# Designs tried in a protein design chat: VH-VL binders against Small ribosomal subunit protein mS42. Part 32

Target 1, 220 residues: Small ribosomal subunit protein mS42, of Schizosaccharomyces pombe (o74379)
Amino acid sequence: MSFQQRFARALDVGYKNFLSKDAVRNIFAYDNHLRGLVQKECKIHQTPYRVPSDLMVQSASDPARANLFNYSSQLVNHDFFFSGLISPERPSADADLGAINLKPGIDASFGSFGELKSQMVDVGNSVFGDGWLWLVYSPEKSLFSLLCTYNASNAFLWGTGFPKFRTNAIVPLLCVNLWQYAYLDDYGLNGKKMYITKWWDMINWTVVNNRFQATRIESL
Short names: E, the ipSAE of ESMFold2; O, the ipSAE of OpenDDE; V2, 0.75 times the mean of E and O plus 0.25 times the DockQ between their complexes.

## First folded at step 22 (VH-VL; framework fv_ebrasodebart)

Design j1 (from z1 with heavy chain Q111D H112V; at its last look DockQ between E and O 0.03; V2 from the best seeds 0.00; counts 0 for: pae O 5.9 > 2, placed apart)
Fold by OpenDDE, look of step 22:
Structure j1 (fold): chain C 220 residues (1-220), chain A 123 residues (1-123), chain B 108 residues (1-108)
Amino acid sequence: as target 1 above (220 residues)
Amino acid sequence: QIQLVQSGAEVKKPGASVKVSCKASGYTFTYYAISWVRQAPGQGLEWMGWISAWNGDTNYAQKLQGRVTMTTDTSTSTAYMELRSLRSDDTAVYYCARGPRYYEFWTGYFDVWGQGTLVTVSS
Amino acid sequence: QAVLTQPPSVSVSPGQTASITCSGDKLGNKYAYWYQQKPGQSPVLVMYQNSKRPSGIPERFSASNSGNTATLTISGTQAMDEADYYCQAWDSSDAHVVFGGGTKLTVL
């Protein structure tokens, strides 16, 4: 099942045991709003409208285009977040099988998947304000780590670095949305920890594994 | 009422470009893809491509690769189709049509059509 | 690229049953869709997902598929049914839409 199909289905029925259809629709509505804002910013800056990922990269180095960057980056983050989820009905996802190539590195970095979960839940819950929590991989170190970004910032540009600071050191593999709108509808003000806990069960480790493998192929 | 309203007829010279608009109403615009289909005089329907109003993904017919650009404006619920380097055999009625949300799985249909836009290319 | 083949024309007397076929490779594993187009008008969806009828389409319209052939059937054909009919499917290899060549239905 493709990401598009999974997300489309989620708009109709939600993600079982994670997000209601209303919550998903609310996020989708926000994305639609952001797209409109991106288009407006493109007109303001006389920049041709492109996919958010391209616009994000193009605007990242220009303080005058901060709005364009924020809107585009948030869209990219949303896409990355949802594309990493299993089917809304959870019909066929096998996390253990899907994470086969990740296991050695995860064990080396965190001790176990259980420890990774625990850390992501705790770190995510400890984040004050809006942002994103990422699992990233460092090809140079052959280690996994957690990265927290605030607001619309993301691990993609962090990994490749900005013009003044380029590291190319990290590859994003998954993320969880820590913006309040992402969990308030279903979990409330005190439900952030539960939200992240439930999110973990919705991770499509096959997708994560594929993202990990893709980076290794490029190095060949 | 769900409807697609297209821009008016166009007359163009060979080598020129044409941009046709398709305004959607009566439904959530970003939930669906928009497809473009053209029909030369006395000929059948020819699919040109589709664009997702949600994420901007596009897929164009191979025959039109490099000459066609599809875009959407979510603020106005309008889809646009630009065809460049026009030639006489591009003379046709151009239709926009509402595609399904599930178009990626190739199970989609076009349940709402615009009224069509005649584009005439003549020297 | 996938090709859908339709007969160029079909003729039927009023009240009789008209059948329009659409043939394509591996069509049996794909959904077929049907559109009606009258002169000077936009196409109208009349059947989707092989055999489902949209709201507003008369019950005399039905469709089926067998093997690599989809069939649109119009029972009790009326003069108003005279039109061009197009079948449509998807090519899963490149996510392209494919239309048949169209069939002109004449009601004698």
Scores: ipSAE 0.019, ipTM 0.590, lowest interface PAE 5.9, mean pLDDT 88
Fold by ESMFold2, look of step 22:
Structure j1 (fold): chain C 220 residues (1-220), chain A 123 residues (1-123), chain B 108 residues (1-108)
Amino acid sequence: as target 1 above (220 residues)
Amino acid sequence: QIQLVQSGAEVKKPGASVKVSCKASGYTFTYYAISWVRQAPGQGLEWMGWISAWNGDTNYAQKLQGRVTMTTDTSTSTAYMELRSLRSDDTAVYYCARGPRYYEFWTGYFDVWGQGTLVTVSS
Amino acid sequence: QAVLTQPPSVSVSPGQTASITCSGDKLGNKYAYWYQQKPGQSPVLVMYQNSKRPSGIPERFSASNSGNTATLTISGTQAMDEADYYCQAWDSSDAHVVFGGGTKLTVL
């Protein structure tokens, strides 16, 4: 399924108490525009078209293809953001079970889910300009933390030795889109804090927990 | 125990298609990629592509572009590889393998392999 | 175009050290991975990210990667180590996985 097909219900009805269907449709229209820009950049640089995550990796650390990186990185971020939300098709009860499993680690890192919420709202509202706010996990430190990235930057390549070697890796678990196009339609220029507050209620903690559990699974 | 179990051997005529299944168990399927690798008799390993189970993104080897389709069914934790317009040199054992985790998509290693599916293409 | 070259065969006596090389252009700037395949069996990952060893792989297996060459080293080689060994790299410039041609390790 295409990205748009995977979120067809959200495009039809939006996210109750969070984003109207028109706001969702505008975000997806921008996503589709970015896909066109990626194809154009691939042609310019004679880079065979591949999925956004591959193109992001291919163009990382290549100043000549900075546009390709920025566009493909933003596409990766959109997918991660929407995939972390409670679906309009599914009840929030599954999210409660994920939160229960995460509670020991969240408590150890932030004190409580309530403190995590307060920090995400305050830090996110303080971001000047466009960007993303992430919940990340450090396997080496066994701690969760918050990360802000600016513009189209992302947490997947943050703090890694890419392309050569990965060092002090952090693993993204959750993000919220802080670009104006995400919240302007429904919340206005002065409504960023309310947007982040409403977003918090839409987090699918089962998804976040499954992402976290993938950091802990042994290969053999 | 983490396992990938593939469908049984197939015999096909040139020009036909084949669809091999790969059932995963013992881990959360939607947070890993599934790669497909084939091995012609007496030959080495050849990467065909992978599919990211978390969003359905595919990455195909350029040699096979236009002839291969990879899909997943997350409700059954099953990956599929379909190869079309078969030729006699497509005769091989086809493996599925668990690829990188959702946050390791820049690493291309395969830690768990299926048992293999022999596909024979003969007139 | 990314090509990984391995010797077609390597022979060692039991207890000796086996070295299997994998050559590729600037391979040391990429992660290298190694797989063991015994006759009639599926490949098994034996080394990843140049020098890391999965759980269950004996510590006599080690690996390195620098310059144009990755090397799999098996110290104290045993009869059970007799297999085909494949190196594998991921090429970030093409987002493509490439395997070496394979090396048959014979333990006399």
Scores: ipSAE 0.426, ipTM 0.755, lowest interface PAE 2.4, mean pLDDT 87
ESMFold2 (binder alone), look of step 22: mean pLDDT 90; pTM 0.931

Design j2 (from z1 with heavy chain T28K; at its last look DockQ between E and O 0.02; V2 from the best seeds 0.00; counts 0 for: pae O 12.5 > 2, placed apart)
Fold by ESMFold2, look of step 22:
Structure j2 (fold): chain C 220 residues (1-220), chain A 123 residues (1-123), chain B 108 residues (1-108)
Amino acid sequence: as target 1 above (220 residues)
Amino acid sequence: QIQLVQSGAEVKKPGASVKVSCKASGYKFTYYAISWVRQAPGQGLEWMGWISAWNGDTNYAQKLQGRVTMTTDTSTSTAYMELRSLRSDDTAVYYCARGPRYYEFWTGYFQHWGQGTLVTVSS
Amino acid sequence: QAVLTQPPSVSVSPGQTASITCSGDKLGNKYAYWYQQKPGQSPVLVMYQNSKRPSGIPERFSASNSGNTATLTISGTQAMDEADYYCQAWDSSDAHVVFGGGTKLTVL
């Protein structure tokens, strides 16, 4: 199933109290435009066309294909962002349980969920320019933390040794899109803080917990 | 215990298709990719591709592009590999293996393998 | 396109050290993995992420990866170590898993 098919209900009705249907449709129109740019970049560089996550990884350490990385990374980030939201089609049955399971680690890392919210809103609003704000987990340190990435950069390749010189691995659990196209239509340039605040209420903590639990199951 | 249990041996004629199943248990199916690897008699391992169970994305080996389709059924924790337009040199043991987690895009390693499915293509 | 080259066979006497090489362009910039396969069996992971050993693999198995070459080393080789061995890496140019051609280890 295509990305648009997976989010057909959101395209139809939006996310109540967060993003209007017109804002969602504009974000998805940009997503489709990026898919066209990826195809063009693949032709320019004679790179076989593949799904965005593969193209993101292939181009990450290649300055000659920086555009291909930027476009494919943004597509991966869009999928991660929307997949982390409470669906207008299917409200989460286990959202409270997900947050309860995460609470010990969140308390240890940030003090409380309330402090996490405060930090995400404050840090996200203080980002000058376009980018992404991430909740990440370090298996080595057993700690959650915040990461801000600029432009199309992402947390998936951060600290993986890819590029070669990164030293630590982190696991992304959640992100919010801080590019102006995500919030301008509904919130305006002065509404970034409100956008992040409203986004917080849309987090599907069951999804976040499932992502976290995946880091703890695998052991060699 | 983590297990990958594959469907039984198949005998097919050239030009036919085969669909091999791989039922996973003992772990969260949607957190990982499933990779398919084949081995012709007396030959080495050949990677065929993988499918990401968390979002359905696929990546196929170039030599098989256009002939292979990988799918999953998350309700039954089962992965499928279909190979079309079979030739005699497609005779092989076909393995499924649990691939990378949703955040391990850049590498794959295979600790857990299915038992293998022999597919024989003969006239 | 990246290719992983292994010697087709290696022979050792029991108790001696076996060394199986895997060569590929800039392989040391990637994680390398090693699999053991006995006849009629699925492959078994014996080394991962260049030099790490999974639980249950004997300490006589070790591995390294630097420059263009990864090496699997089996010290004090035993008759039960007789098997085919495959190295594996990820090919960044095509986002594909790549296996070496395999090495048959014979213990005489």
Scores: ipSAE 0.165, ipTM 0.667, lowest interface PAE 4.5, mean pLDDT 86
Fold by OpenDDE, look of step 22:
Structure j2 (fold): chain C 220 residues (1-220), chain A 123 residues (1-123), chain B 108 residues (1-108)
Amino acid sequence: as target 1 above (220 residues)
Amino acid sequence: QIQLVQSGAEVKKPGASVKVSCKASGYKFTYYAISWVRQAPGQGLEWMGWISAWNGDTNYAQKLQGRVTMTTDTSTSTAYMELRSLRSDDTAVYYCARGPRYYEFWTGYFQHWGQGTLVTVSS
Amino acid sequence: QAVLTQPPSVSVSPGQTASITCSGDKLGNKYAYWYQQKPGQSPVLVMYQNSKRPSGIPERFSASNSGNTATLTISGTQAMDEADYYCQAWDSSDAHVVFGGGTKLTVL
């Protein structure tokens, strides 16, 4: 199933054991709203509409285009988040499938996948306000780390490395959305921890592994 | 009007199983979770577990793991609780209760309760 | 597993203020809920999210949270308030619901 098909399916049925279709629809409605805002900002700044990732890069260092950056960045983060999830039809999926190449580094960095999960849940739950929690890889150090960004900030530009402009400082592998709109519908105000916990089971480790492998190849 | 109507009283022998039903009405059944709570005679409330009518996700009390199964029938808006390997200390009034929507029930409360079902386990 | 502790009984004279406590680990970071139960009846929600009162519950019912203790307060206690009261919370570690042991309120 393609990413676009997964998105379409998620709108119809949600993510089983994670997000209801109503929650997904709400999130995607917000996404559409952001797209509209990006278009508006493009007009204001006389910038041709581009894919959000390009717009994000173009506006990142321009204070006058702060809104364009934030909206574009949020869209990028949003796509990255959902693209890292398994199919909405979870029953046949193995959450840890494909993570074999990650294991040595994860073990070295966190001790175990279980510990990684625990830390992401705890760290994510401790974040005050809106933001994103990332698992990132440092090719230089050959270690994994957690990175928290606030609002629409992202790990791509943090490491000065978007897939198109990588510096090999850090490479984001997965993220979880910590904005309230991401979990309020299904989990409530105090449900962030459980939200993250359930998110973990929805991670497509094959995708994560592919991202990781791509980084390693480039580092060779 | 939201109502939860439970099945009638049961008398069982030790080692037997009992299945209690809870028919819901007055709201969209699939949007909410159902919890089961029991109360032994003269004792306090004991949470048994919950089930999401949306996705069938369940969470059981640790002490009942392996003996309890909760299910839902969306076509009839009915929740079921089966307790196996009954013992004398399982004698209690069993309640179903509706929680908040989706996963919010974890931090939620029980605003609507069934009338209770007495299950008596005696030799 | 989280445990909520309540006094087994509380007695008050009519018109006096009754206080029922519920203590548990990390309760300060969680919502507490309160239920009233009279003999032969199902529990009735009287307070939710620490201090919110459902429709139909008298204003004399209030609740607060301080540290790891939640308190249900009934001002101007009436004979009809005689019942068992249970606090309830949830355990974030396993998503289990937890009830207190219950408190029997006697109006003398």
Scores: ipSAE 0.000, ipTM 0.494, lowest interface PAE 12.5, mean pLDDT 87
ESMFold2 (binder alone), look of step 22: mean pLDDT 90; pTM 0.934

Design j3 (from z1 with heavy chain T28I; at its last look DockQ between E and O 0.63; V2 from the best seeds 0.00; counts 0 for: pae E 2.2 > 2)
Fold by OpenDDE, look of step 22:
Order: C-alpha cells, then sequence, then structure tokens
Structure j3 (fold): chain C 220 residues (1-220), chain A 123 residues (1-123), chain B 108 residues (1-108)
C-alpha cells in the first residue's frame, strides 16, 4: 500500500485542528517529489528501485549516495510521522488513554505526559533549521528521551555503521516534522510552536503504545 | 506464545494460482514483517519475499517477480501469499516466518516459523 | 545476487566435532544466521548474528565467521543433531534474504 493510499482520507479532509487539506496535499506533493528524486538517484547509482526503507539502509554511511539516503530517509520519516497520528476526523476520545503502558516510563523519564509535552514543544520550537524531533526508548536503560535529528536524518539509523549497529540501542516511538514546509501553510513563519502544540493533540498514543510494546518482546 | 498457523495443503494445476494464509498470534502483528520461504521436495530453502505489516512494504525475490503477491490483514493478523501461473517446479512446502520488527528491519532473520503448507502442482 | 555456499554433506561420529561452513561474498560484512531442520519439520533458528545462541539451543552449538566464511560448530555431536543445516544472510544491497544450499549432517 502506498503512502498516499494509506492516508487518502487526510488528502480529502486534512487533519482537524492541525493541518488543512491544502497543507496535507502540499506535504504529500513534496513526498511524491522525493519519490521521484529517489528514482533518479537509483538510476545514477545503478541501484534497483526499492521501498524507501530498504534504500535508506542500503545508502546509509555512504557519502557517494548521500542524496539517495537523504531522500529515502525523508520518506521514511514522513511515513513514520503520519502513521503516528490519529484519524483525520479527530475522535473525541482522550488519546492519552491508549498510553497506559507508556506511563510508568514517561513518568520516570519526564515526570508526566504534561511535562513531556512541554519539553517537546519547547525543544522543537528551539530547533533552528530543518529536522525532526523524536521520542525514543532505550531498552537497555529502560528510559525515554528526546532526540533531535537534522535534515533527513532519523532515529532508526542513529549510530555507527552496519552491521555493527546496535539494533536495540534506541527505538523511535514518535516524531514530529520540524521542516518549515510541514507547518508554514497553516501556521506561518512564527507558528512553529503552535504547530507542535497542535500536533501533540493529534498523536495516536495507541500506536505509540503498541510500538513500545513491540520493544518488550523477549529477546532471543 | 508466538504462533504462525498456515492454511492447509493445496493441489493445483499448471497455470492456476494459489493463495496461502498465515495467521499470527502471540505478538503485535502490525509491527513485524512476514517472510515466505519455500522448499521443494528434497531441496533447500528458498526465500520468496517479505512484507511489512507496519507499512505494507514488500520485497520479492527476483525469480518470482510478477508472479507473487504478498498481503497482510492487520485486523485478523493474517498474512497472505499468492503465487500465480503455477508450474510443476512450484511444488513445494511453503513456510511463513516472522521477520524483524519495524525498527530492526535490517536484521533479516526468522525466529518463528509456520508449520508449512504443501502446494502440489500437477497436471 | 549473493550466493551462500555450503558443503552438501558432513558426517561425524558421536562425540566428535562437526563443522559446517558457509561461504559468500562480503559475508564478513553481514550477519550470518543458522537454521536446523529435521525431516518433516520447520526450520529452527540455532545461531544468529554470527555467534549468538538463542535460548534453548545447547551450548555445544557455536558459530564464528572469518572473512567470507561463516562456520557452525557442533561439539560433542549427538544423534539428535542429525539434520539439515542452512546458513542465511540478509543482503543490504537489495534487502533480499539468501539461504545457503544446506548441509546434511549425518551422525554415524
Amino acid sequence: as target 1 above (220 residues)
Amino acid sequence: QIQLVQSGAEVKKPGASVKVSCKASGYIFTYYAISWVRQAPGQGLEWMGWISAWNGDTNYAQKLQGRVTMTTDTSTSTAYMELRSLRSDDTAVYYCARGPRYYEFWTGYFQHWGQGTLVTVSS
Amino acid sequence: QAVLTQPPSVSVSPGQTASITCSGDKLGNKYAYWYQQKPGQSPVLVMYQNSKRPSGIPERFSASNSGNTATLTISGTQAMDEADYYCQAWDSSDAHVVFGGGTKLTVL
């Protein structure tokens, strides 16, 4: 299923109280543009076109394939970002109800969900330039933390090289897009803080909780 | 307990298609990949492809490109593998296997396997 | 496409050490995984990430890699170890999974 197919409803109606349909369409247009760029880079490097996640891994840590990595990584980030959102119709139910398994760790790490929100809004707003803000989990430390990546970098490949990459060092649970194109349409140049604030209300904590639960499966 | 339960044996004629199911339980289905591996009688293991239940991404073996389609139904935690234009050399036991989690998609190994589905292609 | 090569068969007497090799291009830069398969059964993961042993796998199973060759070693081989063994790797270039041809281990 394509990214556009998965979020087709968002293209039609937007995200209530977060992103207009025009803003969403603009973002998705950029996504399509990135896909085109990925294809171009694949040809340049004589790499068969694959899904962005595969291409991202394949091009990681290769300066000669930096463009391929950036484009594919950005696509992965887009998908991760949007897949973490609630339905565009904005259900009336408290989204935090789904975060029951996250609560102990969030409380331990940040004090409360409210504090987490405050920190993400402040940190996100303080970031200069384009990037992504992530909530990540460290299975080894059993702690949550915030990670900021710049440009198209992501938390999935946060580390040194394959196959020496520590697969369980950090696990991305959610992210917010801090690129200007993500919020300019609806919030303007000075609307970054409000954008992140509104984003928080759109988080699907059930999805985040499930992602977290996936980290709790016993290791081999 | 993690389990993968596959559909029953199939007998097909050349040119037909077969669709094998793999029902998963004991883990969060959505955030793992499923791979399909087949084994012809007396032969080795052959990887067919994988699908991510998380984002729907698929990757098929080159040999099977155009003939195979993998899908998932997250509501039933079931993965499907359809193989079209069946030939006699497609006769094999077909396995589903749980792949990596969404954040370890580069590991590519299989911890849990289905019981296998025998597909026989004969005239 | 990457190819993993295994000897078709290995024979050992009970108590002896069995070694099964798996050779492939750039295997040194990839993790090797090993599976045991007994007749009529599904494969079972016995080694992962070159040398890690899953829970429940006997300590007599070990694995190593050197250059482009991965080796599964079974010390003190027992009759119950008689099976087919497959090495497997993941190719980052195309995100494909590759299996070796398999090795039949016979315990004499």
Scores: ipSAE 0.659, ipTM 0.853, lowest interface PAE 0.8, mean pLDDT 91
Fold by ESMFold2, look of step 22:
Structure j3 (fold): chain C 220 residues (1-220), chain A 123 residues (1-123), chain B 108 residues (1-108)
Amino acid sequence: as target 1 above (220 residues)
Amino acid sequence: QIQLVQSGAEVKKPGASVKVSCKASGYIFTYYAISWVRQAPGQGLEWMGWISAWNGDTNYAQKLQGRVTMTTDTSTSTAYMELRSLRSDDTAVYYCARGPRYYEFWTGYFQHWGQGTLVTVSS
Amino acid sequence: QAVLTQPPSVSVSPGQTASITCSGDKLGNKYAYWYQQKPGQSPVLVMYQNSKRPSGIPERFSASNSGNTATLTISGTQAMDEADYYCQAWDSSDAHVVFGGGTKLTVL
């Protein structure tokens, strides 16, 4: 299924107590605009069109194709962000089960989920400009941490020898979109802290735990 | 115990289509890609492409673009590869292999392979 | 597109050291992977990330990757090592997988 098909219910009704349907539709309209820009950049650089994650990897660390990287990386980040949210049609207790499984590691890294929340809200609100806040895991260090990336940068390629080698791998588990287009419509310019606070209540911890468990089976 | 179990051998005429299935077990299917690799008789391994089970994105080898479709059914943890407009040089063993994780983006390796499916294309 | 070139065959006597090369443009800047395949069987990963050995692979298997060449080395070669061997790398230009043409190892 397409990105819009996977989130059809959110496009219809939004995320209750988080993002109105109009805000969601505006974010997805920007996502569609970026898909058009990716196609244009592919023609400019004679790069065969492929899915955003492929184009992101191909253009990484290539200054001549910086626009292609920025647009494709943002599309990857959008998918990751929305995939981490509790579905508006199927809220469930499954999120609680994921949090229970994550609790030992979160407690060891941050002290508690409450402290993690406080840090994500405070760090996210302190970001000046557009960017993303990530919860990441280092299999090598067995440690969760926060990462802030600016503009269209992402945690998938952060701190690695990519494309050459992945030498200091971190794994993104969760992100929140801190670009103004994500929160301006519903929260206003001064409402970023409230946006992050409301986002926290929408995290699907079962998804986050499943992402984490994928690192445990074949951790490098 | 991670397993990939493929559908049985097929015999096809030129111009037909074939659809091979690959049933995964022992891991969280939706957080990995499934890669497809084929091997003609007496020949080497040829990567066909993969499908990302977490969002359905596909990446096909250019040689096969337009003739191949890869899909997944997450409810049954099954991946499918369909090859259309078959030619005699499509005769091969078709393997599925577990591809990269959702965060690896093309840097993984193939430790877990299906048993292979022989597809024979002859008149 | 990237090409990985392997010799078509390598012959060794039992107990000797076999060396299988895989050549590609700046291959040492990438991870190289090696697979063993016996007749009628699926490939088996024998080396990963240039020089790491999976659990269950004998210590006589080793590998290196530098410059334009990755090399799989089998010391004390045994009759059961007779197989086809494939190198594999990530193609940085297209972010996809490429295999070498394969090398038939014969143990006489």
Scores: ipSAE 0.513, ipTM 0.793, lowest interface PAE 2.2, mean pLDDT 88
ESMFold2 (binder alone), look of step 22: mean pLDDT 90; pTM 0.930

